# VH-VL binders against MKRN2 opposite strand protein (MKRN2OS), part 37

Target 1, 223 residues: MKRN2 opposite strand protein (MKRN2OS), of Homo sapiens (Human) (h3bpm6)
Amino acid sequence: MHCAEAGKALIKFNHCEKYIYSFSVPQCCPLCQQDLGSRKLEDAPVSIANPFTNGHQEKCSFLLRPTQGTFLREYDGRSDLHVGITNTNGVVYNYSAHGVQRDGEGWEESISIPLLQPNMYGMMEQWDKYLEDFSTSGAWLPHRYEDNHHNCYSYALTFINCVLMAEGRQQLDKGEFTEKYVVPRTRLASKFITLYRAIREHGFYVTDCPQQQAQPPEGGGLC
Below, E stands for the ipSAE of ESMFold2; O stands for the ipSAE of OpenDDE; V2 stands for 0.75 times the mean of E and O plus 0.25 times the DockQ between their complexes.

## First folded at step 22 (VH-VL; framework fv_sotevtamab)

Design E4 (from C5 with heavy chain S55T; at its last read DockQ between E and O 0.40; V2 from the best seeds 0.57)
Fold by ESMFold2, fold request of step 26:
Parts: structure tokens; sequence; C-alpha cells
Structure E4 (fold): chain C 223 residues (1-223), chain A 124 residues (1-124), chain B 112 residues (1-112)
């Protein structure tokens, strides 16, 4: 049995005036069937960044995962996402209707946003204590959970803002954090999921070369 | 036109305290960190600490912790650096310098504007 | 602490010739998330405050002549003056601002 490991490597290469995406450089071009030796490719193949990581290997980070299932196999693009914050040992603190959970597993395929920026690394020594003290307050008891305004996301952002206050940094509002830092990563993840599944189903994925698309033609289409 | 204008040179005895001012014009004082840098005669530059003038939050280099106090007066757009228990090795030029913003992401930056410097001479 | 070490400690360069100053950090000053090096270069002439030349390792500050350029990444950085002018005689400092703000010991650039 060959169960897929999380996040196979993806590559992009240029042939037939197209960008071709696959798990590895094939022996023959899937479009024209020409043999692909090193001298046949215009440019070296490029690795495509995997937007997912094992969240339990991340320190002091904001994590996203699907509430149900995993991104690559089960996520339909529409179901809710769950969020949490890692301590320095990769334990994921997350708030739900059951209170604050401290997960040692279940976040192995996550989108990660590192929370400690340059000049904030001194906070790492106090991070675990701050996160634990924050999490044991009465504000995060199970009965206080509310889907719209007192949920996993507000828990995480409130903690982030406690850290920023302690470091003399500007507070973040939800809109700013979401639009500047979360949305770009979820957009990349969405594209990667689509690409990954297409390659798994069809063996490759193709799109037009950017130079060929420098000026969209009249009459529509990809250009 | 951004300007940082420091107070004049001072002569002090060992054990005394000095307080240097840095008056700002040409930008919003409360939008940027203000840093302080020491340069002993013929020597390099040493970062001492900074203040967020908006909140009063400070951070110091451990080498100066406990002897340096940085403050800000937003009513006069003036930062201050106070160095206590002066020693002869504190004889130096002291600079104020504008740093980055307090944003969580990419707020920190290099020092784009500097004061003219204030010579402090510590002698017995 | 991140220690910044410059080399050489001094050099003499003829007018119109290239000058190269190296700066090495004891640990990386590249932040992988934004792909930026938290590294700056300053020029200091006698009796004057330092002047910012380069930030983010390679970005010229406004008003700095094109002959100044910065390069490198991670732990190894260079400042290059492509054609030395008499006004470029100064001490040059690198500075990291990744974790605290520390400066190199300085490089004295003299006219040969």
Amino acid sequence: as target 1 above (223 residues)
Amino acid sequence: QVQLVQSGAEVKKPGATVKISCKVSGYTFTDYYMHWVQQAPGKGLEWMGYINPNTGYTKYDPKFQGRVTITADTSTDTAYMELSSLRSEDTAVYYCARGGTYDWYEGDNAFDYWGQGTLVTVSS
Amino acid sequence: DIVMTQSPDSLAVSLGERATINCKSSQSVLYSDNNKNYLAWYQQKPGQPPKLLIYWASTRESGVPDRFSGSGSGTDFTLTISSLQAEDVAVYYCQQYYDYWTFGQGTKLEQL
C-alpha cells in the first residue's frame, strides 16, 4: 500500500511555450511527446513552494487547518477553518466550545504564520508562560464560546495582541491581520490544492507562459 | 524636512548624571522609534536603547541596562537620554537617531536621520 | 548578541577605482518570511553624524549616489563603491537590525 505523504514536491518547467506542472520532470513532454533532456528545456525546472507545514514543528506561530479533514485530501474550499497558536514545543493551543485544548497531534498539515518577528525573539523565553496564563483565564471557559465574536480566531488574535502590548508594538485589528497575513496564504494554499489534485488526477497541469500572456488579446481567453 | 537637534556639549565628573535632549521637527514624533547611540572618541558606534514616544515603551542594550533612561515629551516633541553613575569611559559623542515604526511586521528599520551629536566629557 | 565583523579595518583606494568593504554577522540576519536581510550601511565623515547609505542590504537611501551598492545575504555582505570620489573618504559601518541594533567595528576608507 502506498499512502501519500503530506505535500509531495511540485515542479514547474517550460516547454512548448507553456508552463507545465508535475511531481517530477517526465521523460517526455506531455503535450508534444518530445524527449526532455537537459538541453531540451529552456530553463531549469523550478520547485513550487508548499504552503503547508507540520504545525507541531512550528514555534510561536499562528496555525490554520480545516475544522474537518485535511487540506490536500478532504478540504472542499468552503468548510470552516480552525486556528490555534503553538508554544515553543509545537503544542497547539486552540479554543473551541470545549474550552482551550492543547493538541500534540492533528495539525500536521497546517498553514503557519510566524508570530515572533525580528527584535521580538526575547519573548520566546516567556511565550509558554504567557500562553498558558492567558489560556487559564475565565475568558476562555467552554460556556463563553460564541461562533461569531468569541471563538478560536478571537482567542488567537487576543493573545497576539497581549504579546504585542508586552513588546511595545502596534495592536492588530482582525481585518488587518486577516487581509494582510491570512488571506494571501489561504489564496496560495487554494491554488496549490487545485494544482496538486489536478496533477494527481491527470499527471500534469498546464498554463500559458507569462511572456505569451504579456498583453491579453481582444476577444477573451488566456493571454 | 526632518531635523533632530540635540542639546550642547557637557563636562561632568565621575559619578554624576547627564541628560541629553533631542528635539524633533519635520515629522510626527509619535510615529517612529527614537534610538540613542554612543561613540567613544576614535571608536565605533554602540546602540544604547530606544523609546516608542507614543507609549513610553523602552528597550535597552544589556550593556547599558540600569544606567540609561530614555524618555520622551510629546508636548515638546523632545526625546531625552539620561546616563547615570558616569565613568571616564562614558566620555563619548551621543547621538539620537530615528528608527522604524512600531508595526508588528517590518516595523524595525535602519536609522535614516541622526542628530548632530552631543559630546559628554567625564573627567576628574 | 549578533556580532558584526568588518574587513578590512582600513584600506586605501585611488580616485576612480573600486572599493569593496565586507561585513560578516555571527548569525543570519535574513528573515525568511519576508526574504529581507536586516542589514544597513552607514558613512561617517570626521566631525559628522553617520549617514545612512543602504538598508535591507541592497536598497539605496534617497540621495545616495549610484556608485554605492550593497549585496550579500544571510551572514556575508559587501558594500561596493564603483568609482571612488574624494568625498567618499570616510569610515563605513555595517549594522544589523534583526535582533537588537549592533554595528561593525568600522572600516576606514582613505584616498591612495
Scores: ipSAE 0.605, ipTM 0.806, lowest interface PAE 1.5, mean pLDDT 89
Fold by OpenDDE, look of step 22:
Structure E4 (fold): chain C 223 residues (1-223), chain A 124 residues (1-124), chain B 112 residues (1-112)
Amino acid sequence: as target 1 above (223 residues)
Amino acid sequence: QVQLVQSGAEVKKPGATVKISCKVSGYTFTDYYMHWVQQAPGKGLEWMGYINPNTGYTKYDPKFQGRVTITADTSTDTAYMELSSLRSEDTAVYYCARGGTYDWYEGDNAFDYWGQGTLVTVSS
Amino acid sequence: DIVMTQSPDSLAVSLGERATINCKSSQSVLYSDNNKNYLAWYQQKPGQPPKLLIYWASTRESGVPDRFSGSGSGTDFTLTISSLQAEDVAVYYCQQYYDYWTFGQGTKLEQL
């Protein structure tokens, strides 16, 4: 029963000069109780994409999930994140104090960063072997695990950098990778979580329309 | 300036093999994929295959699979296309073209630079 | 394989007039993760290799005149030349590079 809620799209629509967010378009506006049935095309609700995906359906991707719980339910924005790399079959390779694990489940609500473009056939064909060979290296034995330096993130980043090097590309440091690829998605996720939780609690969420801020106060002409 | 310079025109008999070279300059050869494209006289463009010069990985269109071999010599910054078992239908201009690179976000996979083309004539 | 179909096969346009070439893909070439269309336009003059004009459906290649523009998304794309110049007489090809690399059959643009 838990799988069905992770896929609910959020809807945004305009009414009462506000943006209103909900899981579905209500019959009546929650603010003014007017019927929303006769909407002009201009007022069509916009679907907000869920930033979370089933990690096991994301091939050749970098994945993030909470170490405990889920993003939508338990994640408080400060909890530790666990990271992994998917193979072509949706198995998630990840590194912990127990060594490299190969998860067939547990990543059903994840943030994903694709590491291949659709037309990268060479990397796709070699990906699983490369990931397995990398993961069986003595560098990733359980006793070498260190929370601050040799952890799940360093495992994933080292693999990515090995791929980049193999393809003659410049390697990425942790800061660069995080800033370019992780932070944008985590910010989006954070916004989504806020909206989702608010809607879950109250039935809807309301924000101001951006256009209302731009009217400079009419400078009262001192006569 | 980026340049792709191909070998000269070839005349071959049916059943023969042709090997065309494409020498590059003005960029790092191993940073971009090299594609080959066929164009029969008065016809459109047809992709044949590509190579990653850095790894040697190749992919071919199924139409040319088994007859085409693409190679790269990184010491001379030269890509090669070899087409065997030539037929009259293989009479065409062949182009090398620089493609994209491994970049899952910023990469460009369109063909931004082309060789001048090499005419291959297959005649009895 | 994604099949690319151009229309029309040939077009005659007067100098200074707008030329419009359409390209349709048999499947979407829009990648959802980056929201980019894997579509390019090329110009080929007689006896010359193709020249890249547009990539990512709407991004103009460096050195390409402003009169060239690309539009569209998913399966339907258009190349527009806002004001035809004599040097624009050529064959134009669309290409998808989403799944392998396939070209349209080409559109011959002639001057009236």
Scores: ipSAE 0.723, ipTM 0.876, lowest interface PAE 0.8, mean pLDDT 93
ESMFold2, look of step 22: ipSAE 0.585; ipTM 0.794
ESMFold2 (binder alone), look of step 22: mean pLDDT 92; pTM 0.945
ESMFold2, look of step 23: ipSAE 0.519; ipTM 0.771
ESMFold2 (binder alone), look of step 23: mean pLDDT 92; pTM 0.943
OpenDDE, look of step 23: ipSAE 0.031; ipTM 0.547
ESMFold2, fold request of step 26: ipSAE 0.595, 0.552; ipTM 0.802, 0.787
ESMFold2 (binder alone), fold request of step 26: mean pLDDT 92, 92, 92; pTM 0.943, 0.935, 0.946
OpenDDE, fold request of step 26: ipSAE 0.669, 0.610, 0.031; ipTM 0.861, 0.840, 0.629
ESMFold2, last read: ipSAE 0.594, 0.586, 0.585; ipTM 0.800, 0.797, 0.798
ESMFold2 (binder alone), last read: mean pLDDT 92, 92, 92; pTM 0.945, 0.946, 0.945
OpenDDE, last read: ipSAE 0.195, 0.641, 0.669; ipTM 0.722, 0.854, 0.860

Design E5 (from C5 with heavy chain D31E; at its last look DockQ between E and O 0.38; V2 from the best seeds 0.00; counts 0 for: pae E 2.1 > 2)
Fold by OpenDDE, look of step 22:
Structure E5 (fold): chain C 223 residues (1-223), chain A 124 residues (1-124), chain B 112 residues (1-112)
Amino acid sequence: as target 1 above (223 residues)
Amino acid sequence: QVQLVQSGAEVKKPGATVKISCKVSGYTFTEYYMHWVQQAPGKGLEWMGYINPNSGYTKYDPKFQGRVTITADTSTDTAYMELSSLRSEDTAVYYCARGGTYDWYEGDNAFDYWGQGTLVTVSS
Amino acid sequence: DIVMTQSPDSLAVSLGERATINCKSSQSVLYSDNNKNYLAWYQQKPGQPPKLLIYWASTRESGVPDRFSGSGSGTDFTLTISSLQAEDVAVYYCQQYYDYWTFGQGTKLEQL
């Protein structure tokens, strides 16, 4: 029963000179109680994409999930994130104090970063073997695990850098990878979580329309 | 400046093999895929295959599979295309073209630089 | 294989007039994760290799004149030359690079 809620799209619509967010378009505006049935095409609700995906459906991707709980329910923005790499079949390779694990489940609510473009056939064909060979290296034995230096993130990043090197590309440091690829998605996720939780609690969420900030105060002409 | 310079025109008999070179300059050879494209006289463009010069990995169009071999020499920054069992229908201009890169954010996969082309004539 | 179909096969346009070339893909070449269309346009003059004009459906290659523009998404794409110049007489090709690399049959642009 838990899988059905992760896929609820958020809807944004305009009414009362506000943006209103909800899981579905209500019959009446929650602010003014007017009927929302006769909407002009210009006022059509916009679907907000869910930033979370089933990681097991994301091939050849970098995945993030909370170490405990889910993003939508328990994640408080400070909790540790666990990371992994998917193969072509949706198995998630991840590194912990127990060594490299191959998860067939547990990543149903994840942030995903695709590591291959659609036309990268060579890497796609070799991906599973490459990931397995990498993961069976003595570098990723359980006793070598260190929380600060040799962890789930370093495992994933090292694999990514091996792929980059194989493709003749420059390697990425942790800072660069995080800033360029992780932070944008986690920010989006954070916004979504905020909206989702607010809507869950109150039924809707309201924000100001950006256009209202741009009217400079009419400078009262001192006569 | 990026340049792709191909070998000169070839005349071959049916059943022969032709090998065309494409020497590159002005960029790091191993950072971009090298593609080969066929163009028969008065016809359109047809993709033949590509190579990752860094790994040596190749992919070919099924139409050319078994007859085409693409190689790269990183010491000379040169890609090669070899086509065997030549037929009259293989009479065409062959182009090397620089493709994209693995960079999923900054790279493109369109062919931004082309060789001047090499005419291969297959005649009895 | 994704089949690319251009229309028309040939076009004659007067100098200074707008030229429009259409390209249709048999499948969508829009990638959902990056919201990019894997489509390019090339110009080929007689005896010369193709020259890249547009990539990602609408991004102009460096050094390409502003009169060239690409538009469209998914399966339907258009190359527009806003004001035809004499040097624009060429064959134009669309290409998808989403699933392998396939070209349209080409459109011959002539001057009236």
Scores: ipSAE 0.720, ipTM 0.875, lowest interface PAE 0.8, mean pLDDT 93
Fold by ESMFold2, look of step 22:
Structure E5 (fold): chain C 223 residues (1-223), chain A 124 residues (1-124), chain B 112 residues (1-112)
Amino acid sequence: as target 1 above (223 residues)
Amino acid sequence: QVQLVQSGAEVKKPGATVKISCKVSGYTFTEYYMHWVQQAPGKGLEWMGYINPNSGYTKYDPKFQGRVTITADTSTDTAYMELSSLRSEDTAVYYCARGGTYDWYEGDNAFDYWGQGTLVTVSS
Amino acid sequence: DIVMTQSPDSLAVSLGERATINCKSSQSVLYSDNNKNYLAWYQQKPGQPPKLLIYWASTRESGVPDRFSGSGSGTDFTLTISSLQAEDVAVYYCQQYYDYWTFGQGTKLEQL
């Protein structure tokens, strides 16, 4: 059986001059086989932030998911992402060639960007009405869908800008929203996917520790 | 150098209206919220409302809603606060204060620059 | 509406001694997404406008001496003056800017 693994954390710890990533501290170091019991690690393990959440538990948020499949299992880093906006009950409004959909499922492994910032929480009272009214306008009919300029992303951003205007805030163009708010989160997601898959397949993942020399001295061993 | 210069003290009778100006220099007036704060003699600070000088959007504390009007004139870089139906308890110093930017994510901020204050005295 | 309560209402401290002012909010002013507390401290001397000392609970405004520090999170906040100077005699206000803009009632700091 398959279940969503969103919300699961990873850890990083230092041993054998390497950063070792895993789901939990193992009994023995996977590199040198030394016992890692209490007080065997130089530094305490660090929890790695999980970039994914169940989008249906997010209110008033911008969500990203792969168009097909899930981030952890299927996403290849190159396929299209689909976006939507949650109402106050976690229903995901999203626009595609089939018009505006109101999804109660399918977004359980999503990247989430909260849209109501401090001093905007009064908007929550009108959020569901505004989102529904926006979504039933003629602008988002199925035949108006166009891959480059009138798509899921432009739908979401247009709604966001309507909210920002209603709250006396700066409106955002696509490039600004993408670079400031989307890209940082997708970059973290990409790293997390790499770690998660390696740990699932091999039990751990290893990178070089910063204490190692970046380049060895000429003609000699490392000090 | 950022500077907020307010209009001079005023003496008013109950039921009158006062309009205080706040002229800005040393920064781009249309990039920051402008707030207004009341301080009765010997009392604390009370937020009245703000304006986005670029769009004209305003927000008011419910305590003052219906009596206060905040406006901005971008041609003169001047904000205004108008308080109507004056009462003796409106006797106070009124400050303009620069707030944060309009940035969606973290535009709100503390008040880093204040006008010198304008004393309004309401007496018979 | 978020109510801000300061304690004490008045405080007398000798030069060179530490002064501590507390501020409590009726609701959390911590925004979990950016992990920032939307809390500021102001100093006001007689006949002058307030002066910003601290924002985001613990960040000193430019030009504010190191003896001023802010701490706390969520609902409980503290302004500390590590070694009181004569020029620090003033009224101090906390302010939240998480939801609307509300001030504490003020704390009058006097020299013993």
Scores: ipSAE 0.492, ipTM 0.766, lowest interface PAE 2.1, mean pLDDT 88
ESMFold2 (binder alone), look of step 22: mean pLDDT 92; pTM 0.944

Design K0 (from C5 with heavy chain Y102S W104S Y105S; at its last look DockQ between E and O 0.16; V2 from the best seeds 0.00; counts 0 for: pae E 3.2 > 2, placed apart)
Fold by OpenDDE, look of step 22:
Structure K0 (fold): chain C 223 residues (1-223), chain A 124 residues (1-124), chain B 112 residues (1-112)
Amino acid sequence: as target 1 above (223 residues)
Amino acid sequence: QVQLVQSGAEVKKPGATVKISCKVSGYTFTDYYMHWVQQAPGKGLEWMGYINPNSGYTKYDPKFQGRVTITADTSTDTAYMELSSLRSEDTAVYYCARGGTSDSSEGDNAFDYWGQGTLVTVSS
Amino acid sequence: DIVMTQSPDSLAVSLGERATINCKSSQSVLYSDNNKNYLAWYQQKPGQPPKLLIYWASTRESGVPDRFSGSGSGTDFTLTISSLQAEDVAVYYCQQYYDYWTFGQGTKLEQL
């Protein structure tokens, strides 16, 4: 049963000087029980996009998933993440102690990072061959796996850097790639997970509205 | 100067096959994608498909899939579009157009140069 | 497939006046990483092939007059002719090239 729930967006709306999060806009405010039907345009609900995607639908992408379980259900923020690279057909290439695997399933709830620009069709045409050739190299044999330095992340990053080099782009070290592409998405995911779980448990989640820092009164220049 | 020169107008019967050529000059043929676009009389532009002349890789719009074949001859710097099982609805002007670079290094896939068009008339 | 919808279908404008053509995509054609819109505008005169006017939503092709400008981002785009000239009578098409290639239905620009 493909949990249809994984694709639901969250909704944020403002009421009672709070931000309220839910799966749908309720008829009444969960805090004050007032009818939410007469909303000012300023209080229009905002959709919060699901940061997770079916990795098998993401072409030429870097993927993250929990090693065990799913982000929404079991991930506790400390669990190990597994990473992979998709081909043009949604097969996920990933490296473990068992060598390079080619997964046709198991990445249905993933964080994705596109590795190609939308119009990079030339690279896309060669992507599968490059990825296969890379993956069949002796560098990624099972006996060469090491948790600390020769692992799923180094496999993916090495391939990414090969692609960048082929494009004449600057290569990225692990820190740069992580900070630039992974950290922003994982932060969003973490926030989403928190909201999702809270809403699932309680029906809604409430946060304080960021106080509009009162612009200090423009000091009336005493002429 | 970049030029795309297409073959002349064609008149075909329903069920027949037409093959149109597009000869290029003024640039390296293999460095750019070649696209084909259909335009029915008084109608808009419809993308049919493209070829990478360097690799021979092709992609077609599903509307034309199974009836269209795009090929490239690098020895003559000529692209071809073949459309089979012609119908009256296939009466149109067909254009070849240069797209982005075959390696996508320039990141521009707009169609910057066009052939003069080839009218294909399908009549009983 | 990304569907492109132009508005209006036809427009009549006096010489020297501003012409505005809109184009809407069914999904965003903005790529977040490079902040580029994969949108082009073409001009087609009767009996001629289309001519590229604008690419990346706002960049003019070489040789295109300054009176032509493109604007917009994401899903909503506009082609503007600041001062219509007689030679600008044509059909105009928007095109996305974010996910393969699709065209708008075209807008016929006529002189009043």
Scores: ipSAE 0.367, ipTM 0.755, lowest interface PAE 1.3, mean pLDDT 92
Fold by ESMFold2, look of step 22:
Structure K0 (fold): chain C 223 residues (1-223), chain A 124 residues (1-124), chain B 112 residues (1-112)
Amino acid sequence: as target 1 above (223 residues)
Amino acid sequence: QVQLVQSGAEVKKPGATVKISCKVSGYTFTDYYMHWVQQAPGKGLEWMGYINPNSGYTKYDPKFQGRVTITADTSTDTAYMELSSLRSEDTAVYYCARGGTSDSSEGDNAFDYWGQGTLVTVSS
Amino acid sequence: DIVMTQSPDSLAVSLGERATINCKSSQSVLYSDNNKNYLAWYQQKPGQPPKLLIYWASTRESGVPDRFSGSGSGTDFTLTISSLQAEDVAVYYCQQYYDYWTFGQGTKLEQL
């Protein structure tokens, strides 16, 4: 249903010895079709956190989005991702073969990694100046763009490391940043996309309950 | 055996400068932040600033910015705190205290080891 | 500026009784990314430096007796001494380390 899908969180509930995922608690169990409306669920439904946010509402953050399309509708899990850094007004600075862009739109479905940590919040006063000065350097001219080593990711990570160094903090190489901050969030996003699409296609998604079930009687197979 | 040993008590006149040392042993000096804390007689604790001995990076409480200088000598495993333009209200015990590790994931932490304190008396 | 306020300023507790000290921060010291409260408790006896008791609001420092416990989250925190012993007579400080390092004004715990 169109109105039921927009803006709803994913939920998980237990019925028929299965975990059932849906956009909302349905009136009837999708497996056995029994009425659920009188709180006949064994356990309260659990909300599944949405890993995506509107990047233009994020301050001082590293953002990921698909290079083309959106995560929920179009992303296939294998296409390239694009990255950028928000200023304090939600403008997304990102580097491509066209140089540094300052986007006011296009990042409305993003994975967001806040970059300010405890004892770094004084940096917010200087963030917009640092990001702008960094972005106008000759290193990020359009003709310097290179797909493998001088790209959107290296632009963002280089800025992050400049901020970390200015705050006296340990710098991170690409592997360290990716494993610590990016992979955990993309893993959650991948799971969410899978559930969302299965629910959109079939109305629900089901997995086995991890509790050990009583073994069914072995009957009928010998006669 | 972690130890933080501070220099001895000092008596200073208003307008002078004091420099207190904090020599560490029992751990790798450059692996942890070193903080400085002021405690006026009969009063509470006030954080002054820190140094990362590995990089030399410092951060100060705005209350002390411009008057305090924190340094580290990695060849002697010694941190220093220098307070200039002393006034009578600077009469206090000054502590060095070990903070978290010098990486970003553990750098913001509580103070697990403290020096014995150094009394600075500013008298006119 | 995160201001730390302790209550009470002073209390007297009989040996073997429970002592409770409260600490309130003017802003949350919970960092949602790691789900840690940047809050510590220290004990200070006359002529001695402070001694770390609790960090991350509830984690006991090595060598600290289990009668000391910390609880709370966000802006409201509590240090509890379940059964007061004579050596626990001291001044207790809470400290936040979320944005700068600021201490509460101290709570003097006396034996009575």
Scores: ipSAE 0.396, ipTM 0.725, lowest interface PAE 3.2, mean pLDDT 87
ESMFold2 (binder alone), look of step 22: mean pLDDT 93; pTM 0.950

